# VH-VL binders against p93756r25to151: the designs that were tried, part 12

Target 1, 127 residues: p93756r25to151
Amino acid sequence: EIQLGSKLVVGENTLWVSNNGDFALGFFNPPGLLNRFSIGIWFNSNSIPYDQRKVVWVAGAGVVVSDNSSYFELTRNGELVLFDSLLGVPVWNSKTNRFSVSSALLRDDGNLVLLKDREEIVWQSFG

## First folded at step 5 (VH-VL)

Design b1 (framework fv_lumrotatug)
Fold by ESMFold2-Fast, scan of step 5:
Structure b1 (fold): chain C 127 residues (1-127), chain A 121 residues (1-121), chain B 107 residues (1-107)
Amino acid sequence: as target 1 above (127 residues)
Amino acid sequence: QVQLQESGPGLVKPSETLSLTCTVSGGSISSYSIHWLRQPPGKGLEWIGVIYYSGSTDYNPSLKSRVTISKDTSKSQVSLKLSSVTAADTAVYYCARDYEFWTGYRPFDYWGQGTLVTVSS
Amino acid sequence: EIVMTQSPPTLSLSPGERVTLSCRASQSVSDYLVWYQQKPGQAPRLLISGASTRATSIPARFSGSGSGTDYTLTISSLQPEDFAVYYCQQYDSYPLTFGQGTKVEIK
């Protein structure tokens, strides 16, 4: 579903969602930090209150970006990149530029995968 | 239709603990951070502290040694306790809500009406 | 802490006039700045967030501008219901801090 060039921007409040809607991937504000955002995956069920929604994965184990124009992108060279627009630098990268990534998929089990030829898993968030 | 309502005693004696409750209706306190603020008569606003959607807290350093904020999600209530009060703690006390977990904003989109607390012997 | 300074303390104006209120921060707040309106006996009302984004239901005559340490709230044509105290607040860092307010009163 997630094509090369797809981007999540902090200020747009957009999400990548699993096919059944059970999981969402997006930015969230960690408690205690003003204007700092992490990328994570969480249970997206409407029946689960936010204080009980478990973040099951966080890129870089809690790496943050600093402003509303920062983004998370599946680049055209096949990398997942978390870019801090205020600092002007990437703060986290999947380092999959040589894996021939064709697309990404947030699976119904909450695992974010990068696929070669839309079929072969070459990288995953759970591992 | 989110509504916040402060309640507690209007008069507290010096050296005692000021205890206030904020009751939230029309929105879940488990999804939002709730802040306490105060405004002495004729003066500006002062931030007291926050309880996040997660239950973690942060306090203004000027008040940290005397302040505790807690919540009871089953009652949809957030409580403020301020110990060892003096006349300087006389103020209208407000609770206010900021945006959910996703936004990181701290603009207060909903406020309680405020409750006046007078510290007097 | 970041100190917020508002000027002037009081503005006396007639309906229909353009109003400009200033807010200065002791250090850059990176557009993490909010404007509130407060009338006597009432809680503050959110007007502008992120320095320039109008809140829901706020009339178009209210606008915010500025960056870094210097911010402005403008009311293009003052209405009778706009007489109030206006506060700026930063949310760049804890503790959250407010200016002392500018009172806009009828001439």
Scores: ipSAE 0.272, ipTM 0.733, lowest interface PAE 3.0, mean pLDDT 88

Design b10 (framework fv_lumrotatug)
Fold by ESMFold2-Fast, scan of step 5:
Structure b10 (fold): chain C 127 residues (1-127), chain A 120 residues (1-120), chain B 107 residues (1-107)
Amino acid sequence: as target 1 above (127 residues)
Amino acid sequence: QVQLQESGPGLVKPSETLSLTCTVSGGSISSYSIHWLRQPPGKGLEWIGVIYYSGSTDYNPSLKSRVTISKDTSKSQVSLKLSSVTAADTAVYYCARVYDFWSGYAFDIWGQGTLVTVSS
Amino acid sequence: EIVMTQSPPTLSLSPGERVTLSCRASQSVSDYLVWYQQKPGQAPRLLISGASTRATSIPARFSGSGSGTDYTLTISSLQPEDFAVYYCQQYDSYPLTFGQGTKVEIK
């Protein structure tokens, strides 16, 4: 489970991973763009070759950030925020600040969920 | 593992079109971008262009009017066509892969290169 | 387009020596900088990406540093197999551009 204040930074190449390891969430360089990074979820199995991995979800229908210092954060007020450090602005937000979010979880089915009191789903990546 | 191999005629006449093929094995050409680069004898590297796994292309502005990059997914091949060649186009031509999943444009796998000489 | 300048053009060194190669960009490339090694008759080999991240299977004696416009490749103890031409490349903006190369040759 992902705690409030947890952050992924483009330049650190770190991931949030599902409990069984089947899915990863992180930054990737989308096709057709140079030095632009999206946040996405993909199959993260060691049995799946790198060239066969496919992104199954992308934040904000493919919004991008421009800098290695840009980050994706579960903020302390319960929002998922994609922040472009070069532009100095958030480019995407889950807008869940009033939902009493306590944590996030990347589920074993690849669905990223925001939880109230660690149990109630108040937002999810799959709609 | 993924391997790239260039092929095509070693000699091309001035004013004709240079046609090269990059054959990809051990992986899908729809999972990463393939770039073309060249290196004239005794000189440095020059980037020609790219075809992304989406099928979109970008070209070096200095060559854009003469270059076309395309792919045939059924044959696992990427093609480069350079029209109206001159002696200045004599070079070793490379295809190389970028795996865009990891936030960068580093050429981690290269073909062996194929020398193309432009002469009459 | 961003112009990449490497210096010096040639370095003459003996095995065991520390070697430092410089690469300068005409404008900031924000650590979007790659180093390659090329031996005669061979394709370039990826050494370092993102200015400082060593590629898989590259020996620990290779390291990259720098930021903005000024970057350095260091080989802490030169081995016989390290005599080659080294190229830097930026991927901050199109077109992708390379330095002219630094030749590391045996003294």
Scores: ipSAE 0.006, ipTM 0.564, lowest interface PAE 11.4, mean pLDDT 85

Design b11 (framework fv_lumrotatug)
Fold by ESMFold2-Fast, scan of step 5:
Structure b11 (fold): chain C 127 residues (1-127), chain A 119 residues (1-119), chain B 107 residues (1-107)
Amino acid sequence: as target 1 above (127 residues)
Amino acid sequence: QVQLQESGPGLVKPSETLSLTCTVSGGSISSYSIHWLRQPPGKGLEWIGVIYYSGSTDYNPSLKSRVTISKDTSKSQVSLKLSSVTAADTAVYYCARDYEFWTGYFDYWGQGTLVTVSS
Amino acid sequence: EIVMTQSPPTLSLSPGERVTLSCRASQSVSDYLVWYQQKPGQAPRLLISGASTRATSIPARFSGSGSGTDYTLTISSLQPEDFAVYYCQQYDSYPLTFGQGTKVEIK
């Protein structure tokens, strides 16, 4: 379970992972692009190099950020925000600030969900 | 302090395989991507390819059919092989460390090693 | 591939002069442009990344500017140690490509 205020920063190369470790959420470079990072979900295996991972979901249909200080955050208002620190603007937002989000969960099937009262799915990556 | 050092034969015959080693000290090749570049005498720089911290590789399309980059993490070494060489492959060869993940510019370079392709 | 073109090929200057070096990309590189200095017999040295960010230990007389396809490296007051070849490189996309270099030589 991912708590409100949790953040991934491009330069830290950290991941949110499903309970069984089968799926990871993190930053990656889209094919052919350098210094442009998307946030996505992929099947997480130590036998698969990062550059060969198959991405199953991407925030904003491939929206990118351009700086190592850029971040993906579950805000205290219950929104998922992708923020480009070089441009100084959010480039993608889940727009869930009115949904009383208590936490996020990357499910073992790879679906990222936002939960109300730690039970009710109010937003999901799969659709 | 991070240091990169190229080594290998300075003379290679036409049609043979050019083989070079880059030895990295003061840093881990499991944490950084290492690139190979070359510079013919009196000419500009050409990017050859990269081996990422993960072990995956990308190559310049102009060289892809002839080039292989590999690494041995236990020896802290990155290797370059370029097959079917001609006089056009005569150059100073550099290995260089990528600035961050795979940014595509370089903060540390080896001093370079001259490889002459001649009979 | 993105083609990088530098101009002029050679600049003959005296110490104390202001130097401006140009680098043009065949398509926008979105400020993913780096400048290197290379002296005879040496590997290139990182000067400026992201079009305008000086690397650590690089003197303040070096500055970079530009956007899109057109970039400039400026040396405000040329010092004897600045006589070298300067290269620009784009890192927007693979393959990585370099300009042909501008040689800054003593008059």
Scores: ipSAE 0.006, ipTM 0.610, lowest interface PAE 9.6, mean pLDDT 87

Design b2 (framework fv_lumrotatug)
Fold by ESMFold2-Fast, scan of step 5:
Structure b2 (fold): chain C 127 residues (1-127), chain A 121 residues (1-121), chain B 107 residues (1-107)
Amino acid sequence: as target 1 above (127 residues)
Amino acid sequence: QVQLQESGPGLVKPSETLSLTCTVSGGSISSYSIHWLRQPPGKGLEWIGVIYYSGSTDYNPSLKSRVTISKDTSKSQVSLKLSSVTAADTAVYYCARGDYEFWTGYPFDYWGQGTLVTVSS
Amino acid sequence: EIVMTQSPPTLSLSPGERVTLSCRASQSVSDYLVWYQQKPGQAPRLLISGASTRATSIPARFSGSGSGTDYTLTISSLQPEDFAVYYCQQYDSYPLTFGQGTKVEIK
């Protein structure tokens, strides 16, 4: 489970992965956008080259951040926030600050969920 | 310290294009969304559209075919163009700063003073 | 679009009175509701966002409450400077929509 306060930072090359390792959530360069990064979920298989992996979800319909210190965070208020550190602004937010979010989970089916009381799904990436 | 100020002609003829400029000082339009709103005399507020920090735009569907919002970051200016105007477009026009989240743009924390545009022959 | 309806249209009151203004949405706006104050010849001023959170520098006599489709702005003791038109606005979905306003005028 992903705890409140957890971050992914562009320059750290870190990922959130599903329990069985089949899916990963992290930053990637959208095709044709050098030095711009989106956050998404894809099949995490070593047999599939990076540039051929299918992204199954992308935050904010493909919004981008501009630098290595930009981050994706599950805030202590229970929101998923994509923050552009160069511009100094959030570019996407899950808008879940009043949903009593206790944690997040990247499920083995690739669905990113926000949980209340570590059990009830109150938001999900697959709409 | 953040100030917004609308400017442009106060009188526009029917069928012509209404053109306004919002000048922002004390803050960057590269970091915030700027919205246009209007208020006909004695009536309520209507949202026209927004330009986000990224340069992307969204418009009220009722006005979308006639509205263009653009910006010049080097001049710290946001422009509004509304084509094919009629008497129903007579209103005080406001620009307002929204929050910096690209998906919202509310609540409006800073407003221009408003500029009255009368559509009349 | 979400239709916002405010009631009453006009409220005539004396300084010191408690005031309650209502705002109803045609569908749930999940607390994504803001209140503005507008005085004659001036731009609107932000009072409350998220249904109940006062903006910076707004006096404690202003409070917001409600949920779902029904929201209320309360002024606990009217001051002379509070006579104005009050608008509610939803930000649950685009296009952003406003109520028609409630005018609070001196009795």
Scores: ipSAE 0.006, ipTM 0.519, lowest interface PAE 14.4, mean pLDDT 84

Design b3 (framework fv_lumrotatug)
Fold by ESMFold2-Fast, scan of step 5:
Structure b3 (fold): chain C 127 residues (1-127), chain A 120 residues (1-120), chain B 107 residues (1-107)
Amino acid sequence: as target 1 above (127 residues)
Amino acid sequence: QVQLQESGPGLVKPSETLSLTCTVSGGSISSYSIHWLRQPPGKGLEWIGVIYYSGSTDYNPSLKSRVTISKDTSKSQVSLKLSSVTAADTAVYYCARDYEFWTGYYFDYWGQGTLVTVSS
Amino acid sequence: EIVMTQSPPTLSLSPGERVTLSCRASQSVSDYLVWYQQKPGQAPRLLISGASTRATSIPARFSGSGSGTDYTLTISSLQPEDFAVYYCQQYDSYPLTFGQGTKVEIK
């Protein structure tokens, strides 16, 4: 589980990974954009051929951040926030501050979920 | 598992078009961006351009009027054409792919390189 | 375009020595900086990306540091296989640009 306060920073090249390792969540640079980064989920397993690995979800339909100190955070208020550190503003937010979020989980099916009481799904990336 | 291999003529005459092919195995060129770079003998590297998995291209402004990058996904090949060549175009030419999907414009997999000499 | 300048052009060193290689950009590249190793007759090998993140399988003796316009590659204890040319590259903006290289050779 991903705990409140957990953060991914563009320049750290760190990932949140599903329990079986088949999916990863992290920053990527969308094609055709000069050093602009989106948050996405993709197939991570070596058992999945490279030609079948692609981004399966992106936050905010592909909103981008501008520099390598930008970050994606599960805040202590229970929101997923994509923050552009160059512009000094959040560019995307899950808006889950009233959902009593206790943790996040990247499921083995690639679905990122926010959980209440570590069990109830109150928000999800898919659907 | 991904491998890239350059091929094409080793000698090209001044004023003609340099034509190279990069053959990709172990991965789909529909899933990766492929770049062309070159290195003149005894000198550093120069970026030529890129073809994205979408088929869109970007080129170094210094070469844009002379360069075309294209791909044939059925053959898993990316092609470079550089027109109106001179002796300054003599270099080892490399194809390379972006590090993991879209994490940046730097290169984890390179072809072995192919030397092209421009001489009459 | 962003101009990358590496110094020194050549370093003559013995195994076991600490090596520091410098790379300067003509403007800030915001840590979008890569280091490669190249041996004669070979393609470049990725060492460090994002100024300080080691690539997979790269030994811990290699480290990168710096910010803004000034970056360094450090080899804490030079091994025989480390004699090569080292290049820095920025990926802050197009066109992608490389330094001219620093050759690390046997003393």
Scores: ipSAE 0.012, ipTM 0.590, lowest interface PAE 8.2, mean pLDDT 85

Design b4 (framework fv_lumrotatug)
Fold by ESMFold2-Fast, scan of step 5:
Structure b4 (fold): chain C 127 residues (1-127), chain A 120 residues (1-120), chain B 107 residues (1-107)
Amino acid sequence: as target 1 above (127 residues)
Amino acid sequence: QVQLQESGPGLVKPSETLSLTCTVSGGSISSYSIHWLRQPPGKGLEWIGVIYYSGSTDYNPSLKSRVTISKDTSKSQVSLKLSSVTAADTAVYYCARGYEFWTGYPFDYWGQGTLVTVSS
Amino acid sequence: EIVMTQSPPTLSLSPGERVTLSCRASQSVSDYLVWYQQKPGQAPRLLISGASTRATSIPARFSGSGSGTDYTLTISSLQPEDFAVYYCQQYDSYPLTFGQGTKVEIK
């Protein structure tokens, strides 16, 4: 489980990974762009060669951030926020601040869910 | 292991089109960007352009009017065409693989380079 | 375009010496900075990316540091195989640009 306050920072190359390791959530460079990063989910296994990995979901229909210090955060008020540190503004938000989010989970099927009371799904990436 | 190999004529006449091929083995050009670079004798490196896994391209503005990069995924080949060449285009030409996702575009694998001389 | 300037142009050194190579960008490159090593007749070899991250097979004697516009490559104890030309490259923005190189040669 991903706890409130957890961040992914572009320059740290860190990932949120499903329990079995089959899916990862993290930053990637969209095709045709240099040093512009989207947040997405893809098949992520060391047994799967990079050329066979596919992005299955992208936040905000492919919004991008511009620098190494930009981040994706599950905020203390229960929102997923993609923040562009160069522009100094959030470029995407799940808008779940009223949903009583307690944690997030990247499921083994690749679905990112926000949970109330650690069990009730109140938002999901696959819809 | 991934290997890149440049090929093409070593001599090109002024005003003609320089055509080179980069053959990639051990990796898919559908999953990685391939860049072209050049190095004139005794000088530094110059970036020419890139073709992304999607087939989209970006070129150095200094060369954009003369350069075309294309690929044939069935042959695992990337091609460079540079038109209207002059003696200033004499260089060793390299193709190199760029890492597209996560961290940007460091060149982790390079071809050995091929010398192209532009001379009458 | 971002102009990359390396200094000094040439260093003449003996094995065992500490080497410090400088790279300056005309504007901030936000750590999107790569170091390459090139030996005569060979293609360049990736040493360091993201200003400070060593590539997988690169010996620990190579280290990168810096931020913004000013970056440094250090070789803590020069080995015979380290005599080469070293290039820095930015990948912050297009076009990708390289420094003119620093030649590390045997004294």
Scores: ipSAE 0.011, ipTM 0.568, lowest interface PAE 9.0, mean pLDDT 85

Design b5 (framework fv_lumrotatug)
Fold by ESMFold2-Fast, scan of step 5:
Structure b5 (fold): chain C 127 residues (1-127), chain A 123 residues (1-123), chain B 107 residues (1-107)
Amino acid sequence: as target 1 above (127 residues)
Amino acid sequence: QVQLQESGPGLVKPSETLSLTCTVSGGSISSYSIHWLRQPPGKGLEWIGVIYYSGSTDYNPSLKSRVTISKDTSKSQVSLKLSSVTAADTAVYYCARGDYEFWTGYRPYFDYWGQGTLVTVSS
Amino acid sequence: EIVMTQSPPTLSLSPGERVTLSCRASQSVSDYLVWYQQKPGQAPRLLISGASTRATSIPARFSGSGSGTDYTLTISSLQPEDFAVYYCQQYDSYPLTFGQGTKVEIK
């Protein structure tokens, strides 16, 4: 479970991982772009070379951020926000501020969900 | 540590294909990107292209129709082929190592270079 | 493609002098800028990456600064071994491009 206030920052080697470790969510460099990063979900295996990993979901249909401290955050008001630190603006938002989000969960099937009361799905990446 | 060494013919005739090999030691070409660059005598540097650890390639658009980069991981070698050469292709050719980290992406600047090999295109 | 322009083409200086070399990009390269030193008959040597980060084993007299389109390499006190050609390179986007070089020569 990913708590409100949790953040991923470009350049850090940190990931949100499913309970069984099968899927990871994090920043990756999209093919053909230098120094631009998207948030995505992929199958998490040390046996698969990174540029051969298949991304199963990408926030904002491929929205990118710069690599100078840009971040992805589950905010305290229950939104997932992708923030570009070079531009100084959010470039993507789940728009879930009225959904009473208590936490997020990357499920073992690779689906990122936002939960109300730690059980009810109110938003999902695959929906 | 990591060393790169270019090899190939020093003379190539106009219209022929220039073929060079870069041999890498002290590191795996399955872990690094290898770039080819060139420098005509008395002039600046020009980037030719790259082969990533996956075997994927990117080329300078100015050369893309003539250039092919490939690798043989069992021999730790990266090859450059440049077709239809002219006198303008006369240069010292370098191979160089580019770094990569999954979370920070490709770093296409070069802390390790081969010594360079001069290729003269002349009849 | 991003065009890199270095100035001046040549600097004639004495050991001990401070020197500043300029590199300008035709569009912003967001600090994705590298400096190399090249001596005759040798491959280029990495000095600075990310506009201001000195490479391992590079003396503290070398420093990089700048942002956007305008970057500088400074050598605070020239040593005899510093006479060379200096190149800048951007890595904001492909194709990678280099400046034409600044030659630092003995007066």
Scores: ipSAE 0.164, ipTM 0.722, lowest interface PAE 4.0, mean pLDDT 88

Design b6 (framework fv_lumrotatug)
Fold by ESMFold2-Fast, scan of step 5:
Structure b6 (fold): chain C 127 residues (1-127), chain A 123 residues (1-123), chain B 107 residues (1-107)
Amino acid sequence: as target 1 above (127 residues)
Amino acid sequence: QVQLQESGPGLVKPSETLSLTCTVSGGSISSYSIHWLRQPPGKGLEWIGVIYYSGSTDYNPSLKSRVTISKDTSKSQVSLKLSSVTAADTAVYYCARGPDYEFWTGYRPFDYWGQGTLVTVSS
Amino acid sequence: EIVMTQSPPTLSLSPGERVTLSCRASQSVSDYLVWYQQKPGQAPRLLISGASTRATSIPARFSGSGSGTDYTLTISSLQPEDFAVYYCQQYDSYPLTFGQGTKVEIK
């Protein structure tokens, strides 16, 4: 379970992982781009070389950030935000600020969900 | 210990294809990107291209129409072919290893280099 | 392509001196900058990556600094083995590009 205020930063190699470890959410460098990063979800296996990993979901359908201080955050007002530190602007937002989000969860099926009262799904990556 | 070693003919005739091999030991070419670079005598370095551990490639646009990089994982070898050579292609050719960070960070400094092999283009 | 310009082309110095080498990019490279050392007949040797991170086994006298378009390599007390050509390289975007080099030679 991902708490409000949790943040992933480009270059830190930190991940949000499903309970059984089958899926990971984090920054990745899309093929063909040097030093450009997207937020995605992929099947998490150490046997697969990094440049062969299949991404099953991408925030903003291919939105990228370019600076290694850029971040993905579950904000304290309940939004998922992808912020480009070089441009100084958010490039993608879940727009869930009025949904009373209490936490996020990367489910064992790879679906990222935002929860109200830690139970009710109010937003999801799949769908 | 990781070692890279270039090999191939030291003399190539104008209009022919330059073919070089980089043999990697102490590390797997299935786990790392390998780059080709060159340095004309007394001049600076020029990046030619890269083959990623997936087998995908990227080339310098100035050379893209003439260059092909490929690999044979069973022999732990990466090959460079440069077609239609001229005297301007005379250089020491290097292969170099990129670190294993490309998916997560895009970080691509060269940490290990071959010793280099001189290729002279002359009739 | 991003053009890398190094200055000066040559520095003539004595052992023990402090030396600073400059590298300028035609556009911001966001600290994706590397410094290499090359001695005659040898392949380049990685010194500094990410503008300021010293590579393994590189002596503490080597340091890198800068941001955006302007970067500096400093050798705090030049040793006899430090006489070489130094190259900067950007890895912000393809194609990867190098400066023309600065030769540090004995006075």
Scores: ipSAE 0.028, ipTM 0.628, lowest interface PAE 5.5, mean pLDDT 86

